# Designs tried in a protein design chat: VHH binders against Protein HEAT-INDUCED TAS1 TARGET 1 (HTT1). Part 2

Target 1, 277 residues: Protein HEAT-INDUCED TAS1 TARGET 1 (HTT1), of Arabidopsis thaliana (Mouse-ear cress) (q8lfw5)
Amino acid sequence: MESLLECFAITDGKCHPDCLKANNEQEDYDACQSAALVAVSLISSARVIFKIDSKYTEYSPQYLVDNVGKEEVEGEMDQPSCQYTVGNLLSYLVENVWTKKEVRQREMDQQRREFTVKDCFEFAFKKGLPRNGHWAHVGCIFPVPPFACQIPRVPMKGEVIEAANVSEALKLGMQQPAAARLHLFSPEFDLVGEGIYDGPSGNETRYVGLRDVLMVEAEKIKGETVFTVQICYKKKTSFVKVSTRSMILPLNGDDESQVTEPACLLVDFCIPRFSIN

## First folded at step 7 (VHH)

Design j5 (from g2 with D50Y K58Y)
Fold by ESMFold2 at other seeds, look of step 7:
Structure j5 (fold): chain B 277 residues (1-277), chain A 123 residues (1-123)
Amino acid sequence: as target 1 above (277 residues)
Amino acid sequence: EVKLVESGGGLVQPGGSLRLSCAASGFTFSDYAMGWYRQTPGKQRDLVAYITSGGYTYYGDSVKGRFTISRDNTKNTVYLQMNSLKPEDTAVYYCAKGRGYFSWRPSSAFDYWGQGTQVTVSS
């Protein structure tokens, strides 16, 4: 199987021109891709910090995008076309990557489920993850290859640890970088610059939604805990200081958004905690 | 004004031990991560050991198992216990103050450095 995987890497990931065009025209934000990228970054970081991997090892975010939330089909791997062979790999690449038409790619995109970083961690602990080189070279793939269940995966054993409050989140962040979700408001987030993002400021505020972030620093500023997060927003990756104060957030346009409970801008803190066994 | 004063450096034989101390003042010590770096002439500073405000510790690969970082928040002091010293440990060792409780960004993790203390390991 290793020589087949080496051939996979050598194909250089060439995609059909229409597929490349469709991928380049995707919307700025893809929730599944965002969650997958954050998840593999934290898995790679945790595994090197705790010496499970001897060096920083990249795992496949595309495998998560393709597989999280999908049911296994019993007996599928027994069929001849499901065997991981050079012939089946080349046939798959010709049929689905090198000759694939744009219309099929858009149909597959519409059928995807939404999932979170937590879902990605749980999936990884249940199913393992392939190294980036073993999966990412399938390129513009949305239909899962019939032989995908036979692609080698690094087994991963552990659990998701969540924080219920800022104090717990601080302790998680001291052990490893942590995932979180940030409530984004426009134009306030676009204007934060080097300051502290405090969320909505009133007139002309628009709720953008939640964005996956990596919490990487924490400090005390004027008596308050402030987290620094890494975020990709409008195709720009940056580090932003975020207030941890409770506040009233106008989260959507329904009736509930006009009368809301106090909440924090950062929510859903979690880390992947790996185990030895 | 932040002040970091290292002590405990000196000359030791291979296999020997030293204990470095760093006395800190001018800030609320318990709110900040602390670290030890070392520098050999012509090289950039290498992270030797790091301790978060909450006491979590991290070590460079070349010193893990031989060096121990610790802190005493009642004395505003960070320590580096160095055991099984080797000639390649010869360097100037610097105490460093973190920017906050912790950081996973090497370029922004620390904002103040002490004067340094020389450690020389020779037969």
Scores: ipSAE 0.748, ipTM 0.882, lowest interface PAE 0.5, mean pLDDT 79
Fold by ESMFold2, look of step 7:
Structure j5 (fold): chain B 277 residues (1-277), chain A 123 residues (1-123)
Amino acid sequence: as target 1 above (277 residues)
Amino acid sequence: EVKLVESGGGLVQPGGSLRLSCAASGFTFSDYAMGWYRQTPGKQRDLVAYITSGGYTYYGDSVKGRFTISRDNTKNTVYLQMNSLKPEDTAVYYCAKGRGYFSWRPSSAFDYWGQGTQVTVSS
């Protein structure tokens, strides 16, 4: 069985040409991929910090993308095509990786599901995660192998811890990096550079939406708490300082053009807290 | 004006213990993480220990189980208790001030260092 895992690892990152085409046609931002990437980063970090992993171990974000939100079908593992065998692996690779197979828009749409970082943590605590490179079709949107449930996974036990406000989020961040979501406004976010992103200004502002981020630093600047977050936006990963002050946010698409109560630019803070023993 | 003054260095035999102190002034001590770095001649500074503003502690692999960082916010002082000292621990030890409450980016975590105190472990 170890040789079969090595065959998957060898094909890791070697997508079928049709998968590469489909990936290149994806939007700049995919909510499912963003949440999975943030979740895996936090899981890897927390497991090293709390000495559950002896070294930084990368887990598969693609496994989360492929499996979060799917209902398990009883008896599925008993089917011959679901057995983790050399024959089934080769059949999957021939049909989906090594030969030209078009990843039609319909198949891509059927595989795309929106889920949160919290959903990813809960899934990982329930099902475990394979290490990065052990999952057969990393980075491609195409059919999940029928034998996916038999690929070895690292079991994980824990709970999701959330913070309701900046003060609680600060305490979580001192223990480990934390997930959050950032309200993005254009052009302000595009122009922030090395400054502090403080959200909307004037009526020329447009609301872009929420983005999953990693909160990695906190500091006091001019008497106010400022978080530094890692964000992937327009396919660029960067670190941005974000204001934590409350403000009225003009959100896009509401029947009312503004939220009537003050809110912060960063919301939905959470961490994965692993059980030890 | 930020000021960090290390003390408590000296000569100690292998297996011995030493306690370093760092007196801090010129900033609101309780709002900042603090750390200890060490440097041997010809080498870059290495992070030895780190303590957040809230008291969470982290250690370099070479000192885990032997060194303990602590802070006293009423005295604006950070400490490094060094036990089971080895000759390879010989270095100049620097107190470092964090840029904020915490950082998970060690390369950008600190913005000020003291002058250092020499620790020498030899028979």
Scores: ipSAE 0.724, ipTM 0.862, lowest interface PAE 0.5, mean pLDDT 78

## First folded at step 8 (VHH)

Design k1 (from j1 with Y111S)
Fold by ESMFold2 at other seeds, look of step 10:
Structure k1 (fold): chain B 277 residues (1-277), chain A 122 residues (1-122)
Amino acid sequence: as target 1 above (277 residues)
Amino acid sequence: EVKLVESGGGLVQPGGSLRLSCAASGFTFSDYAMGWYRQTPGKQRDLVADITSGGYTYYGDSVKGRFTISRDNTKNTVYLQMNSLKPEDTAVYYCAKGRGYFSWRPSAFDSWGQGTQVTVSS
């Protein structure tokens, strides 16, 4: 459990420094940052739980934000601009910071690029991840630096395991912390406090969207399975108990003419399953 | 009222074996993770092993391969089979009840037994 306590340092409600910096510099929710932060937390946890890493190792969420979903260019490593030098760093800063129009265009392109926690796991299994602190990046701009190909990455091998329902999600959670996405409704989520989040409760509810979460605990309360998730929302990281009941969710602003099949508040459960050999 | 009663402790020679039992009452046993911790004088309790409600097991590094945790939901009992015992295994062993089916949060266990002494020496 000492190793497990080290695995869950990030789950004690403290945001990673890179998360705090990015969150403080952005005005809106960024799905890419959210997915990347959840993914590296789970990768770090799983690698310690299964003794692949001897101690809790932090991997770079910014590397995922910068690289997931982007097409690679063969031969890029040999270009002079790919070398990690003071000159190339300065050129990167001038190109990406000095010219305001290019910066805004890249910000808009990065803002529109979306990927999931599953995408992050698949990327990590294919390309590996650098340790946190090895990935050079500046400001709130996320263009891939030309010299990124020179930064060492820890290779990783495995597969993504998903759960189709609450029962399967419970089994995944018993093996390691799991990723999920939570349907958020206002004002209900803002008011949950220490209670159980039950989603929409009336005609005054507004759908906020999906948020990536870490499912870290499960218990039975009054005969019902309740998951505890770690979520970062409105710049605050907290643990919230979430109902697993199936219900009709008003995802499109209370459209009474549309028929929606019952769904749960938590969806898209997955874990990274590492290969030992 | 949650009640956890350990038994099976005692004196054993190095290399020997011992089986601890923990009888549980006051809660729906099958809904909870269970664990074994140990403590030597002047030190904090160390995780020995735990088992989720679904039977997944986890072990401390110093006991892996030598100790086996198991549970019998029909008898509301969790067991710790201890093989190849060493003098370093000498401690008071405590049964613990988890918060629910599983937890990856700090302080995952919320109830404790009174403990049973295990002594490995000649």
Scores: ipSAE 0.728, ipTM 0.864, lowest interface PAE 0.5, mean pLDDT 79
Fold by ESMFold2, look of step 10:
Structure k1 (fold): chain B 277 residues (1-277), chain A 122 residues (1-122)
Amino acid sequence: as target 1 above (277 residues)
Amino acid sequence: EVKLVESGGGLVQPGGSLRLSCAASGFTFSDYAMGWYRQTPGKQRDLVADITSGGYTYYGDSVKGRFTISRDNTKNTVYLQMNSLKPEDTAVYYCAKGRGYFSWRPSAFDSWGQGTQVTVSS
């Protein structure tokens, strides 16, 4: 069964061309894909660091994109078509994949679901995660089959640990790479180069939004703690040093829900802490 | 100027113990991760152990359970307690200074001492 399942998974690290084309027609930033990618990277890293996995194991970000935030349908898993059998897999492949249905019969996820890296960790602890080879492109270029919930998953047990401030975030980062979200401002972020990203600096500043990042390094520069984060922005992955100074952020002047208290550029620090007993 | 001075190396029989020390100066010791690397002739330096500025420790697979890294921020010193020594542990041991409080990136250490020889032989 694993061999047949790998027909879904293009294991070269790139999406199927049809899926990549459809994905590129969306907005430049997909919050769900971003959160899922950061989450699986941190889960893989933590599991190797704490010797839960004997080697670096890639888990499926697409599984998270397809499933986080969805309600379960009562009793659906017990139906014959929902059982993960060779017959059901072959029927699905014949009907949806190998007969080359018209391109318009293939569906991308039409719902905009927003979830965070923390949501991904909690989901993984509740449901487990399939390895990337088992669920690489399901939902992207193929309709999600009824039996998808029975595709093998690695069970995971643990909790999400959060940090409320820079000092706590520093302690989390010393244990393992950590997730955070970064407030991006244009043009300041585009111009940071090798320097320290300080956020907004003038009246031509525009708020871009929050981006999920991996916090991988910390140092003291000129008396202040500076975190280095890995970020994918405008399809470019880079490392950026980020100021931890508290400041009033001009997020949206017309939004009544806008935070009026001082905030840092990096927020929502968390790690997945796995149970080892 | 960053200065790292190792001491405590020497000749030891298999099964014996040594304690290495590294005295650090020229920087604010408590702000930096520290580590121990070792090198045998003709090979690259291998990570033995490291310790973050906050005291979290990590070990290479071949030394885990036998070696213990520790630090004393009041003495600007990092230690490596080596127990149950094996001939395979024979190497020059280098003290290393990290780039900051911690790093999960490659090449996390950017300054080294001169090294101290450890030889495990009958």
Scores: ipSAE 0.716, ipTM 0.858, lowest interface PAE 0.6, mean pLDDT 80

Design k3 (from j1 with K64E Y111S)
Fold by ESMFold2, look of step 16:
Structure k3 (fold): chain B 277 residues (1-277), chain A 122 residues (1-122)
Amino acid sequence: as target 1 above (277 residues)
Amino acid sequence: EVKLVESGGGLVQPGGSLRLSCAASGFTFSDYAMGWYRQTPGKQRDLVADITSGGYTYYGDSVEGRFTISRDNTKNTVYLQMNSLKPEDTAVYYCAKGRGYFSWRPSAFDSWGQGTQVTVSS
């Protein structure tokens, strides 16, 4: 069984060459990868902050990408294909690695699933997570072998805690780094630099969408609470200061999709709160 | 001008206790995280403890369970209660002001006091 784990482990951050080619064609943003990366970062951080892990431990974002949002199928674990056998390994390798079917299968699987950071936390508390290196790197998109159920997972217990407003979000962020989602507008976000991102500002504003972020800092600037978030956007990871003012957001060019109530640029704050004995 | 003034340091026997105080001025104290760092000669400053504007606390591994950070926003003062002191706690202790309410980023503290010497020796 050690050989199977070695077949799926990727050391030194390397990915299979076919996965590298597929990744180069990927859009600048993938919601599933974004949510999974934010989730494992926050889980690793919380576990070391509250001394559940004795050192910073990386968990697999690819496991989340592959498994979150799938409906549970009764009895699937009992199928012969879920067993850790030489025959099942060889069948998987022939169909998915050596014959290059992995790209087509990957695209079919990924196109049907979308999930949030909150979904990732709930999944982790329900199912546990394998350590990074025991599952494929997130940049390598492989179909999940049926016998993957035998790969060890670290069990995790806790709950997702959400914030309803800025004051509650401050309290979450003081305990540990928090997840949030950011409304992005073009060109305002691309031009913010080291200033404060304050959202749409003119006729030529275009809504880009929501992006998962890590809320890592908060301060008062000229009487206003400002959060600093870590975001990966257009292949660049950066820190951005974000206004917390409530405003009417022009989310689309269509009137039917516009929000009629005031909203903040940052929404959906949550943390993974682990159980302590 | 930000001003941080430490007091309460001194010589103490192993197993003893000290309470450090840091009086803060020149900024709205309740809007900022505060912290204590320590430094021995030839080494970089090490985190001892920090406390967010809302009172959440965090400790370095070597002092967990022995030291307690606290703050009094009405007196603009942050404290470090040090119990069960050991010779390896000997250092200059610095009060530090954070950049805002909290920060999980590197270099979270941007202002420092003059330091107060703590010496643990029999």
Scores: ipSAE 0.735, ipTM 0.870, lowest interface PAE 0.6, mean pLDDT 80
Fold by ESMFold2 at other seeds, fold request of step 15:
Structure k3 (fold): chain B 277 residues (1-277), chain A 122 residues (1-122)
Amino acid sequence: as target 1 above (277 residues)
Amino acid sequence: EVKLVESGGGLVQPGGSLRLSCAASGFTFSDYAMGWYRQTPGKQRDLVADITSGGYTYYGDSVEGRFTISRDNTKNTVYLQMNSLKPEDTAVYYCAKGRGYFSWRPSAFDSWGQGTQVTVSS
């Protein structure tokens, strides 16, 4: 059975030319991919920290991208083509991996709903996750197989814990790396280097949006708490120190009916807390 | 000036116990994670245990269940209670100060004491 699952991993190493073209034309930022990547990183980290996994084990971010937010249609899974068999696996590989199925992938991508890191944790606790490599690499050329519900998943039990403020976020971060979202401003973020990212400044500040980050460190600098986050931005992964000061943020909002209030650059802190027993 | 002074090391029989102490000065102790590392000659320092500023503890696999790290922020002191000692625990034990409240990054500790020898032998 494991050798059949390894057939899905083979697609990772050998990309169809149309897959390479589609990837090159894909937008630089995809919120769903970002949330899924942060979520599996934190799940893997927490599971090794609390010794649920004996070694660092990678789980599939693509499974989250393909399945979070989608409602299962109960009757379709009874069909013979949806059963996990050697014949159905080979038929899927011939039809979707080794032939021309380009159009399906783009249609399936447009059916995706936006989801957050929290949504990914809740999904993982409800449905479990396959290990990385057991779920087909489906990002560029082919649809989720009809027998996907039969692919083995590691069951996961736990809850999502959120922080309402910096003090609570500190306590979460002391237990395990935490998720957060960062308000990104250009050019300030591009220019931060080894300094502390303080958000918008005068003259030509542009709001880029929110980005999912991993909070991995906290320290006191000049009397203020400063978090260090890991972020992937413009295809580069880096560590950035971020101010925790409340401030008025120019978010390019069109909702003038709301009163602008102070906010922090980092918001939406959460962790996946696994059940130990 | 950061200063870390270890004490409590010595010679002990297998199965015995020791309690190490580390007196800290020159910084606001409660703002920093603290740790214990150990080193045998010619090897890199190995994590024994650490404790965040908020009191969350973590242990190396070889000492979990036998060693206990704790801290007293009113005395600026971190402790390592070592029970069921084995000859493999023989090393110089170093007290370490972290960069801040916690870190999940490499190089999380930036200041070290002079070390105290622990020898487990008949």
Scores: ipSAE 0.724, ipTM 0.863, lowest interface PAE 0.6, mean pLDDT 79
Fold by ESMFold2, fold request of step 15:
Structure k3 (fold): chain B 277 residues (1-277), chain A 122 residues (1-122)
Amino acid sequence: as target 1 above (277 residues)
Amino acid sequence: EVKLVESGGGLVQPGGSLRLSCAASGFTFSDYAMGWYRQTPGKQRDLVADITSGGYTYYGDSVEGRFTISRDNTKNTVYLQMNSLKPEDTAVYYCAKGRGYFSWRPSAFDSWGQGTQVTVSS
């Protein structure tokens, strides 16, 4: 079985050119990939920190992208086409990868729904995750192979723990890196450099949206708690210090129909807490 | 001026115990994670244990179950209780101050004491 997994990994990461174009046109695909990448990073980190994995082990973000939010088909494991055999793998590769078979992008879109990092954690605790490289789906517009249900997965047990405020988020972050979402404003975020990101300023601010981040550090600066997050934005991964002060955020582009309560730039803190035994 | 002063090192026989202390000054102790590292000649410093500002702890694999890190914020002191000592625990032990409440980044500790020698031998 390890030999078949290694053969499957040969096609790992290869995307059909039309799939790359479709991904660039669909921001929700980027959001789903972002959530999956953050979730896998946090799962790998937590499992090493709590000594569940003896060494840092990478898990497949593509498996999360392909499977979170999908209904389970009863009896799927019993179908002959779901068996992980050399014949089924070769048939998939011939039909879908090597012959440049065109995949209907609309069918792929219909299989997916938007999901969060929390959804990824819950899925992982329910279904487990394969290690990276064992899930070699050509991850854009090629159909998921029928035998995908047979790919070995590492079982995972635990629960998602959320924080309602900065004090709780601090306590989560002291145990392990935490997920969060950052309200991102242009051009302020692009200009922050080594400083503290304080969100919107002036009349030229545009709301970009929420971005999934890794909270990895916290410190006190001038009497206030400041979190450092790792974020991938515009293809660049960086560490940014973020203010925890409450403020009025113009989330709807100057729409005054809804007066909002003060909010923080970082929201939706959570961690995957694994069962120790 | 950050100042970290280690004490409690010495000679012990295998299986023995020592308690290291680190007195800290020049910063608001309760706002910072603290740690213990050790170094043998010719090697980089290894993390032995750390403790966040809120009291959460982490231990290196070779010392887990034998060593206990703790802190007393009223005395600005961090401790390392070392039990069941082995010859491979022989090293200079350094107290370290973190950058803030906690950090998971590679350079989480930015200030160091002068170290205290621990020698485990007959």
Scores: ipSAE 0.756, ipTM 0.881, lowest interface PAE 0.5, mean pLDDT 79
Fold by ESMFold2, look of step 10:
Structure k3 (fold): chain B 277 residues (1-277), chain A 122 residues (1-122)
Amino acid sequence: as target 1 above (277 residues)
Amino acid sequence: EVKLVESGGGLVQPGGSLRLSCAASGFTFSDYAMGWYRQTPGKQRDLVADITSGGYTYYGDSVEGRFTISRDNTKNTVYLQMNSLKPEDTAVYYCAKGRGYFSWRPSAFDSWGQGTQVTVSS
């Protein structure tokens, strides 16, 4: 049965032309894809660091994108259409891959929900993850086949550990790389270079939003803790030093009467802590 | 002025043990990760072990289970206990100071000692 699934799996990097075209035309930022990529990177890293995996093993970010936040249907695994059989595979291929069946825009819009890196970790601990390459979109079509739940997944057990402040974040980062989210301001972030990103600096500042990052270093500079994060922004991956100073962030550009509580540029620190037994 | 001074190297038989020490001065020792690197002639320095400012330790695959890194923040000293030594452990061992509390990136160490020779020979 797995050999039949491989008829349309990724082979030597080849993918259906329509899928390649759609991927190349993606927006600069996709929150679901960003969270999934950070999550699998951290899961792979933690599992090697704590010797759960004997070597660095890549897990599928696409599986997270496709499945996190979806409502479970009780008894779905027992239904005839969800069984991993030759008949069900052929029916899926005929209906969704070998015939032209366009995906309605409304369904695609409903399926582009957002989730966080924490959501990805919780999902992984509940459902496990397939290795990268074992979860292939059957071409670049949608929807995912009903029997996809039969694809092998590596079971994972653990919990999400969060940090409420810089001191706690430091302790998480000493154990393994950590996830966080970074408040981005333009043009300050584009201009930071090798310096320390301090967030908004003037009246021409524009809030871009939050971005998922990997916190990978921490150091003391001029008496203050500074984190280095890996971030992918405008399709460029870089390392940026980020201030941990609390400040009032101008997240609502024109509404000066709405002042929020002081916050840091980096928020939502967490790690996946795996159970060893 | 950052200063790192290694000691404890020498000649030892295979299966033997050595304990390296690195005395540090010129910086706030407890704020920095410390590490041991080694270098065989003609090759790049390889990480042997490191220890974060908070005391978490990590080892290269070839030394894990045989070497132990530790630190004493009251003496500003980092140690490397080397047991079950093999001829392939022969190298110059360098004490290194990190740039900060921890790093998961390559090239995270910015200051080095002069090195101490360890020779494991029959």
Scores: ipSAE 0.702, ipTM 0.838, lowest interface PAE 0.6, mean pLDDT 79

